# Designs tried in a protein design chat: VH-VL binders against q9nrl2r1430to1533. Part 335

Target 1, 104 residues: q9nrl2r1430to1533
Amino acid sequence: GGVHELSAFEQLVVELVRHDDSWPFLKLVSKIQVPDYYDIIKKPIALNIIREKVNKCEYKLASEFIDDIELMFSNCFEYNPRNTSEAKAGTRLQAFFHIQAQKL
Below, E stands for the ipSAE of ESMFold2; O stands for the ipSAE of OpenDDE; V2 stands for 0.75 times the mean of E and O plus 0.25 times the DockQ between their complexes.

## First folded at step 19 (VH-VL)

Design k190 (framework fv_ficlatuzumab; at its last fold request DockQ between E and O 0.95; V2 from the best seeds 0.86)
Fold by OpenDDE, fold request of step 20:
Structure k190 (fold): chain C 104 residues (1-104), chain A 123 residues (1-123), chain B 107 residues (1-107)
Amino acid sequence: as target 1 above (104 residues)
Amino acid sequence: QVQLVQPGAEVKKPGTSVKLSCKASGYTFTSYWMHWVRQAPGQGLEWIGEINPRGGTTNYNQKFQGRATLTVDKSTSTAYMELSSLRSEDTAVYYCARGTEWFQKPGLYFDYWGQGTLLTVSS
Amino acid sequence: DIVMTQSPDSLAMSLGERVTLNCKASQSIKTYVSWYQQKPGQSPKLLIYGASNRATGVPDRFSGSGSATDFTLTISSVQAEDVADYHCQQYYSYPYTFGQGTKLEIK
């Protein structure tokens, strides 16, 4: 967990947030809009939460950071069928993430 | 005030291509999804595709089998829909319609519509 | 693709009557439905989104309800200016699809 890694995590989160397909992931799913979401997804997470964890230096290993990002996508695919806009966005964003993560 | 301006009409022969324009004004063009919807004479509405002008991400109705291409020109706040291999069945009014903001679920609503371009495809 | 079926195809009502337009989805789409009004020779206008949320500027006489597969657009007291085609639309999955429309006329 050096300065280089922390900066890399921060930069990657910025890139994810700026991506066109970030909209499902910017913040936690609204229980009002999706009443059954939290009945299904038990470990909710979003980019704003991950960003906070980065800012607080909670990620000591790159694997921990990656795990949270992957959890975010996993939640999306668990809840949303493949042909939904959420799943499509998630698929593209995850692919983008995988490419960017190789640069960590 | 939000405005989406489209040309009135286009006439094309079968097998050709057309590129329809939609000039947006009155809002931040790159902050909202842009959708294209067509309506054949006397028929219902049919969604063609959507584009996020921010980064250019697109989603299409696969019915068009890649015949439709959505693009934007940020410098002129203009959205384009190109439709190739035109058929008589493509005769319809083509609307551009503003969708949700980039951080919202696309397709949730189309709150502003252009007046539509009548595309007539006939030999 | 998800099929949206509207009913009736057309109806004629008297001024002031309660109008009920129905939209049925071929599968559960939660509340991911929007309604549009299209007056003759005009572009569609957003009325309802998320099944029950009235768009800005839409008169109170318009309301939407429903979930899963059955949705309803209601006009509590139909007015002359309400003569139009009404379209429901799902945005649960790609491609977004519309109903075939309901034509509302005044007697």
Scores: ipSAE 0.909, ipTM 0.955, lowest interface PAE 0.5, mean pLDDT 96
Fold by ESMFold2, fold request of step 20:
Structure k190 (fold): chain C 104 residues (1-104), chain A 123 residues (1-123), chain B 107 residues (1-107)
Amino acid sequence: as target 1 above (104 residues)
Amino acid sequence: QVQLVQPGAEVKKPGTSVKLSCKASGYTFTSYWMHWVRQAPGQGLEWIGEINPRGGTTNYNQKFQGRATLTVDKSTSTAYMELSSLRSEDTAVYYCARGTEWFQKPGLYFDYWGQGTLLTVSS
Amino acid sequence: DIVMTQSPDSLAMSLGERVTLNCKASQSIKTYVSWYQQKPGQSPKLLIYGASNRATGVPDRFSGSGSATDFTLTISSVQAEDVADYHCQQYYSYPYTFGQGTKLEIK
């Protein structure tokens, strides 16, 4: 809640987007490019959607924001085997997120 | 006019190190993954690793982990691969190859290749 | 590591014939396969990515197909300039691996 927390959420999202390993998470996975993705992942989420929710003040608690970010990583690890480029990127970006989230 | 320019040849003794260069031009260097691939004489292709020139993130073939080091110099649009503790089995042509844009899966394609540097490791 | 096995090891074809080159992965790699052409004394050249997408500037006589473990590269009417080694490569998981290659000759 509050305007200052929403600014902190925005700053964190900007840091995530700028990270080299953000590439799997910038926007929703394309059903055309990855036909079976939505058969497996039922709660899709991506950084562009999270950023819109911050801009629209849809997060009332920091825990809600954190849950969406963690869902994004959980989806990545559920769909992608651990030795794929997506899973490696997710692992590194999640570690970076945990460091940044301590600022909240 | 994408171009990747590599030196033609290097000769090294076993136990030493080499640092190979790859000068990129004709595109935005920091927007694309860079890969390194080698080919021993009469042999197939072997992927060594990749680097994102944007922030320096690397992924290595575990076979080369600890011996290969990928770096970039953004100001000169140059990628480097250093290989340490050289042995005769490292004799090969070493290619740099441009990958996808940084926001895509990095191994999707290697669309431009350097002409390769022939590294010879012998006494 | 995912092993990519190509067949045949080599073949000789007459001009204008249809050529089919095979690549088999040791596990499912979905459609995460690329094909490269390497002419004698040259660096590899991208032909196909994503199993079936032709790279820019590649003649339309080249096509790719397959999924899961079995992939093919087809040359619908082979030309003299197609003399080369052909490599498949998976990019599904690390490390990326190449097949041993198929050598195509014209007889």
Scores: ipSAE 0.758, ipTM 0.918, lowest interface PAE 1.1, mean pLDDT 93
ESMFold2, look of step 19: ipSAE 0.750; ipTM 0.917
ESMFold2 (binder alone), look of step 19: mean pLDDT 93; pTM 0.949
OpenDDE, look of step 19: ipSAE 0.877; ipTM 0.947
ESMFold2, fold request of step 20: ipSAE 0.729, 0.756; ipTM 0.907, 0.917
ESMFold2 (binder alone), fold request of step 20: mean pLDDT 93, 93, 93; pTM 0.948, 0.949, 0.950
OpenDDE, fold request of step 20: ipSAE 0.906, 0.908; ipTM 0.953, 0.954

Design k191 (framework fv_ficlatuzumab; at its last fold request DockQ between E and O 0.96; V2 from the best seeds 0.86)
Fold by ESMFold2, fold request of step 20:
Structure k191 (fold): chain C 104 residues (1-104), chain A 123 residues (1-123), chain B 107 residues (1-107)
Amino acid sequence: as target 1 above (104 residues)
Amino acid sequence: QVQLVQPGAEVKKPGTSVKLSCKASGYTFTHYWMHWVRQAPGQGLEWIGEINPRGGTTNYNQKFQGRATLTVDKSTSTAYMELSSLRSEDTAVYYCARGTEWFQKPGLYFDYWGQGTLLTVSS
Amino acid sequence: DIVMTQSPDSLAMSLGERVTLNCKASQSVKTYVSWYQQKPGQSPKLLIYGASNRATGVPDRFSGSGSATDFTLTISSVQAEDVADYHCQQYYSYPYTFGQGTKLEIK
């Protein structure tokens, strides 16, 4: 997409990174620290990867950007039971994302 | 030098509220999670909740949801825990404890603890 | 809530003996267990996190191991200053829960 959309994606990613609940999503999960993660999650994604894709203009449609963000949350909820700190953070950050995305 | 300073004791009547303080120094207050843990006389440790001083995000032990309120004052580097509708079973030492950096899993460890405030709830 | 059950409840050891303290979780907590030492009249002090990582300043005689549901804290050569209550704690899921503690004394 256009320059306006890429600027909006960058601004949204910055807001997500700044949020208190971004901590599980900043970087890809470490296989050393979480050995079984990649046995369960087949399409890993994190905010640093999404931000790099925005910076490199790899998103051609806004839907592709939104799909990566939603995949990030979906992965969190698939791997983490609902009462873990990761799942609680994911729930709040996803709600925040939905509110911010309405402003696009 | 990291320090968490708490008042030594509080005495309250049942049905009232208390707001306990924890003054932090020797580190960047907003960079670390803060936890509250209590220990009734002769009993084990019980986690109450955590707060991220950066943006104020809280997570509570469901047992205390609706009674406990965690807040911070960033300008004074002070964490607070308010407990309402006090009852004799709330008599305990209440600790504040520094958790991990905000970008890590919050419960990984509690590396610095206050000396605790003894709350006594009696008529 | 995940229940952390420690054993034994208490024990008395001679100086220099090897001690193993056990902690069992009611369901898997992976390696998300920490151990705390609490000397009489004092606040808890972090010993081990992530089941096996020794915290800064903790003597080499302390070590931790385990995964899933079974965890141990080992003191290779008990010293007089090790008289304390020892608590395990899981941080895998909310609420974080502690074991009831093990009291270690010197006989």
Scores: ipSAE 0.745, ipTM 0.917, lowest interface PAE 1.1, mean pLDDT 93
Fold by OpenDDE, fold request of step 20:
Structure k191 (fold): chain C 104 residues (1-104), chain A 123 residues (1-123), chain B 107 residues (1-107)
Amino acid sequence: as target 1 above (104 residues)
Amino acid sequence: QVQLVQPGAEVKKPGTSVKLSCKASGYTFTHYWMHWVRQAPGQGLEWIGEINPRGGTTNYNQKFQGRATLTVDKSTSTAYMELSSLRSEDTAVYYCARGTEWFQKPGLYFDYWGQGTLLTVSS
Amino acid sequence: DIVMTQSPDSLAMSLGERVTLNCKASQSVKTYVSWYQQKPGQSPKLLIYGASNRATGVPDRFSGSGSATDFTLTISSVQAEDVADYHCQQYYSYPYTFGQGTKLEIK
């Protein structure tokens, strides 16, 4: 097998996924578990989707990648009150992302 | 078999600190959240906090924020809860309890519990 | 903090009877409620999570229902081994909070 060198986007996604606070963001929210989620959130997104877009080279600019990540957090904060575990995790993960994104 | 082993009892004076241990076995320690819950004599359960042993992330009940510190030792699969500035009201059985996997919503359930450590705080 | 209020505080039932335990949240917690059984001198044991999901190994006679603020744990036919305290818990928001518990005894 060949050696794959991760791009900056790929590496950042890996770091986000590995973070303890990634659990709300790994996959799209289940409509079964959260029936009203998609009535509120109109542009759902998750790290697995972002990873796929990275792998398919769909991001031509860093700003496009950042926009999707920020959308992911925005969705979380729109749906979840501040004192929920999702919002708390999102707050910490977003802070981590902002630090790492400076490298892009 | 999943097991969480805790010491039977601790006796402390007010104003001191205690560090309770919870040794986990029978599963991958770093893959599951660990929670701490206490129960005063004849009372209900009270959640203290949670820790993700994987990265060390913690969330606390604000009631205990600043007094309770959750830590883990991955090498020994042991979780710790340190409680400082002890007071008589801290007298209770303290349980460690395994939560969900790291990729799941914490607090969803506590599926395995230690037998608890009775902490007695008295002058 | 979200307050979970259980009712009744205690009850005594005859073997084979249907038992209904209630838990009321001070605000909506969606379906983020779990139930635990605690037998005398023992640590709590998980019965129900997500309001209605029975944990592994839990007998079929136990069931959970409810959403928003009103939740119920039902024992279709109570057995002698069901003597215990029962606790409901919400995990919608921090801090996770438990009810004060319901003591179930057999007549």
Scores: ipSAE 0.909, ipTM 0.953, lowest interface PAE 0.5, mean pLDDT 96
ESMFold2, look of step 19: ipSAE 0.712; ipTM 0.910
ESMFold2 (binder alone), look of step 19: mean pLDDT 93; pTM 0.947
OpenDDE, look of step 19: ipSAE 0.897; ipTM 0.951
ESMFold2, fold request of step 20: ipSAE 0.726, 0.712; ipTM 0.912, 0.904
ESMFold2 (binder alone), fold request of step 20: mean pLDDT 93, 93, 93; pTM 0.947, 0.947, 0.947
OpenDDE, fold request of step 20: ipSAE 0.907, 0.909; ipTM 0.954, 0.955

Design k192 (framework fv_ficlatuzumab; at its last fold request DockQ between E and O 0.97; V2 from the best seeds 0.87)
Fold by ESMFold2, fold request of step 20:
Structure k192 (fold): chain C 104 residues (1-104), chain A 123 residues (1-123), chain B 107 residues (1-107)
Amino acid sequence: as target 1 above (104 residues)
Amino acid sequence: QVQLVQPGAEVKKPGTSVKLSCKASGYTFTSYWMHWVRQAPGQGLEWIGEINPRGGTTNYNQKFQGRATLTVDKSTSTAYMELSSLRSEDTAVYYCARGTEWYQKPGLYFDYWGQGTLLTVSS
Amino acid sequence: DIVMTQSPDSLAMSLGERVTLNCKASQSVKTYVSWYQQKPGQSPKLLIYGASNRATGVPDRFSGSGSATDFTLTISSVQAEDVADYHCQQYYSYPYTFGQGTKLEIK
């Protein structure tokens, strides 16, 4: 899409980053801190990468943008058991995302 | 310079509530998780819950869910823990403890602790 | 809840001896373990986080190791000021839980 669609993606990313529960998603998981992460997660993605893709106009369709955000949450739930702080944060941020995505 | 100041003691009757305070200074209050931990006399440490003062997000030990309420007042840099339906088993020292910065895993470490408030619950 | 079991419950050591304190988790907590020192009548003090990282200002005679379910805190040369209770804690999953503690005394 158009210029208005790109500004909506940027606004949504800004709101996700500002949310308390964004902390697991701000940047890619560190291999040093979490050595086995990339053995399990094959398509890593994070909010800083998604924001860069919005800035570079790399999303042709809104569905591509939404797919990257949903991949980010799916990775979180695949790697992290339900009662971890990361999974709890992911659950709340995903719910927030779904509310905000209705505005697109 | 980091300080967490708590009242020294509280005495309460069973069935009542208490609201404990923790005044923070020497750092940016909204940048760090705050935790509450208790220790009954002669017993180990028990985590109660955590709050992100930035936006007010809380996570509780399910043992205290429904009885404990964590809040903050950002204007006074003060964290609060309210515990309702008190019973004699709640007699303990209650600590506030500073966690990591908000962008890190919250339980990673508790690097500064208050001196604790001794809560005595007796009939 | 993940149960953290410490051993021994207590021990008495001579000055300068090497001490190893053990902590076992009831299920894997990866490396998400911290250790706290609590001197008599005082608040806990952070020693180790991430199983093996010393906190700022902690003497180098303290070290931690382990992963998954088995963790140790080592004091390479015990000093008189090390008289305390020592607690391990997991922060892998909610609720965060502490071991029952190990009491260290000097003979």
Scores: ipSAE 0.775, ipTM 0.920, lowest interface PAE 1.0, mean pLDDT 94
Fold by OpenDDE, fold request of step 20:
Structure k192 (fold): chain C 104 residues (1-104), chain A 123 residues (1-123), chain B 107 residues (1-107)
Amino acid sequence: as target 1 above (104 residues)
Amino acid sequence: QVQLVQPGAEVKKPGTSVKLSCKASGYTFTSYWMHWVRQAPGQGLEWIGEINPRGGTTNYNQKFQGRATLTVDKSTSTAYMELSSLRSEDTAVYYCARGTEWYQKPGLYFDYWGQGTLLTVSS
Amino acid sequence: DIVMTQSPDSLAMSLGERVTLNCKASQSVKTYVSWYQQKPGQSPKLLIYGASNRATGVPDRFSGSGSATDFTLTISSVQAEDVADYHCQQYYSYPYTFGQGTKLEIK
């Protein structure tokens, strides 16, 4: 957990947020809009939460950071069928993340 | 006020291509999804695709089998829809329609529509 | 693709009557349905989104309801200016699809 990694995590989150396909992931899913979401997804997470964890230096290992990002995508794919806009966005964003994560 | 301006009409021969324009004004062009929807004479609406002008991300109705290409020119706040290998069945009014903001579900609604371009494909 | 089927195809109502337009999805689309009004010679206009949310500027006489596969657009008291085609649309999955439309006329 050096300064280099923390900066890299921060930068990667920024890049994810700016991505066109970030809209499903910017903040937690609304229970009002999706009433059954939290009946299915037990470990909800979003980019704003991950950003806060980065800012608070809660990630001591790159693997921890990656795990949260992957959880975010996993939740998306668990709840959303493949041909939904959420799943399509998630697929592209995850691919982008995997490329960027190699630079960590 | 939000405005989407489209040319009135285009006439094309089968097998050719057309590139329809949609000039947006009255809002931040790059902040909203742009959709394309067509309507054949006397028929219902058919969604063609969407583009996020922010980064250029697109999603298409696979019915068009890659014949449709959505692009944008940020400098002129203009969206384009190119349709190749035109067929008589492509005769329709083609609408551009503003969708949700970039941070929202793109298909949620289309709140502003252009007046549409009548594309006539005939030999 | 998800098929949206509207009913009836057309109807003629008297001024002031309650109008009910139906839209049925071939599979559950949750509440991801929008309704549009298209007057003769005009572009569609957004009426309802998310099955039951009235768009800005839409008169109170318009309301939407439904979930899963069955959706309804209601006009509590139809007016002359309501003569139009009405389209339902699902945005649950790609491609977004519309119903075939319902034509509303006044007697």
Scores: ipSAE 0.908, ipTM 0.955, lowest interface PAE 0.5, mean pLDDT 96
ESMFold2, look of step 19: ipSAE 0.759; ipTM 0.920
ESMFold2 (binder alone), look of step 19: mean pLDDT 93; pTM 0.947
OpenDDE, look of step 19: ipSAE 0.902; ipTM 0.952
ESMFold2, fold request of step 20: ipSAE 0.766, 0.754; ipTM 0.920, 0.914
ESMFold2 (binder alone), fold request of step 20: mean pLDDT 92, 93, 93; pTM 0.944, 0.948, 0.946
OpenDDE, fold request of step 20: ipSAE 0.905, 0.907; ipTM 0.953, 0.954

Design k193 (framework fv_ficlatuzumab; at its last look DockQ between E and O 0.96; V2 from the best seeds 0.80)
Fold by OpenDDE, look of step 19:
Structure k193 (fold): chain C 104 residues (1-104), chain A 123 residues (1-123), chain B 107 residues (1-107)
Amino acid sequence: as target 1 above (104 residues)
Amino acid sequence: QVQLVQPGAEVKKPGTSVKLSCKASGYTFTSYWMHWVRQAPGQGLEWIGEINPRGGTTYYNQKFQGRATLTVDKSTSTAYMELSSLRSEDTAVYYCARGTEWFQKPGLYFDYWGQGTLLTVSS
Amino acid sequence: DIVMTQSPDSLAMSLGERVTLNCKASQSVKTYVSWYQQKPGQSPKLLIYGASNRATGVPDRFSGSGSATDFTLTISSVQAEDVADYHCQQYYSYPYTFGQGTKLEIK
C-alpha cells in the first residue's frame, strides 16, 4: 500500500544520492555560479527537494514521484550540452533510475 | 599532507601494455575523483580520463577509449592506469592528479599531482 | 574537441614587471577554466580555477580573469620563482583540454 510505496521512494532516493553521478542533482543549481540557469529552467528541482517531498508524504502516486525525477533529468539535458560532465552524469544516473524504478 | 606517489619510469616495447600505479595518502581516497594526464616531451598536457574511486565510475578521453583502463584498489588507496597497444607516440610523463570531491563537478581543478612516471616506448 | 590556444608561446620579463598570459578557447567555455604553473622538472601546480578563483596558498600577485572564449592570467609583479610553464585548461566539456603552454623566463 501507501506505506510500502513511501518506503520504496525513500530507498530509491537514497540510492540515487549515493550514486557516483549524483553530484549535479544533490541540490538546486546556484544562481551565483550559474547566473542564466533560472532564465532557462522554469521548474527547478533536485534530489534534496524530492527527498523532502517523500518525507512529507507529498507523493500519492508512483507516477508523481517518477515525474519529478524525470523533470530533474529533463532540466539537466535542457541546460547542458551532451558532452558536458553534467549531461554525461545525468545520462548514467537516469539509466540507473530506470532500472530501479521497475521495482516500484 | 596529501601525497600521490608514482614510480619513476617504465620502458616498454611497441604493442605491449603497461599498468601505471598511483598511491594516494593524506586524505580520504574514495572521496575525490582521480584523473590521469600525460605530457609528451616538450609538449602540453593531455587529459586521459577520470575515475571516481567511491563507486568506480569512469570517463575517458575518446582518443584513449578502449586502450586506457582506469581502476582503483581502495584497500591500498592506489589508482591504476593500464594502457595497451603501446606506440612510440605514447612516450610521455604520465601524471595522476587528485580532482574535486565526489559531490562536486569533476574537472574543476586538479589540486594535487603525482611526480609522474616516464613511460618510454621504443623497439 | 575544444581547442585552447595560449599566447605568447614564450616571453622574457624583468623582475617586478607585470606579466599577462592569454588563453583563447575555440568556443565558449563560460568560466570553466583553470590555470596551472609547472616549474622545470616538476609537476603542474594549480593556480586558478573557475577563471578567477585563486587556489589555496597561491600568492596574491597571481590573478585570473575572463569568460566565454578569452581568459587571462596576470602576475602583477613577476618574481624569480615564477619562472615556469603556464597551462590553461577548460572543463566545460569532455574531453578536458589544455593549452599548449606559455614559457615564462626572467631576463
Scores: ipSAE 0.834, ipTM 0.934, lowest interface PAE 0.6, mean pLDDT 96
Fold by ESMFold2, look of step 19:
Structure k193 (fold): chain C 104 residues (1-104), chain A 123 residues (1-123), chain B 107 residues (1-107)
Amino acid sequence: as target 1 above (104 residues)
Amino acid sequence: QVQLVQPGAEVKKPGTSVKLSCKASGYTFTSYWMHWVRQAPGQGLEWIGEINPRGGTTYYNQKFQGRATLTVDKSTSTAYMELSSLRSEDTAVYYCARGTEWFQKPGLYFDYWGQGTLLTVSS
Amino acid sequence: DIVMTQSPDSLAMSLGERVTLNCKASQSVKTYVSWYQQKPGQSPKLLIYGASNRATGVPDRFSGSGSATDFTLTISSVQAEDVADYHCQQYYSYPYTFGQGTKLEIK
């Protein structure tokens, strides 16, 4: 809630998007390019959707925002084996997120 | 017109290091992954690693972890690969290759290649 | 590491013949395979990505197919300029790996 939390969520999302390892998470996975993705991932989420939810004030608690970010990483690790570029990017970006989130 | 320019040859002694350069032109250097691939004489291609020039993020083939270092100089649009503790088995042609745009899977394709630098390691 | 095994190691073909080059992955790589052409003394050139997509400027006689573990590069009517080594490569997981290559010659 509130203006200060919204600014903090927006700033954190901006930092995630700017990170090199954001590439798997910028938009939802294409069903055309990855046909089986949505058979496996039940609650798809991506940074552009999270950013829109921040802009629309759809997060009432910081925990709701954090849960969407962690869901994004969990989906990555569920779909992608550990030695894929997506999983490696997810591991590094998640570590960066945890560091940035502690500052809030 | 995309170009990746590499020096033709380097000669080194075992136990030393080399830093190979790859000068990019004709595109926005920071928008695309850069890869390094080598080919020993008469042998196949071996992927060494990748770098995202935007922020310098790297990943290496574990075979080269600890010996290879990928860097970039954004001001000169130049990628570098440093290989340390050289041995005769490192004798090969070393290519730089442009990957996909940074927002795509990095290994999807290598659409432009340098002409390669022949590294010879001999005592 | 995922091993990419190409077959045959080499072949010689007459002009105009259909050529089929095979690449087998040691485990599923879905459709994350690319093919490269390397003419003698030259750097590799991208032919196919995503198992079946021709790169820009690649002649229509080149096509790719396959998924999971079995992949094929087909040249429908071999031309003299197709004399080269052909490499498949998986980019599904680290480290990215290449097949050992197939050498194509004209009889």
Scores: ipSAE 0.668, ipTM 0.901, lowest interface PAE 1.5, mean pLDDT 93
ESMFold2 (binder alone), look of step 19: mean pLDDT 93; pTM 0.944

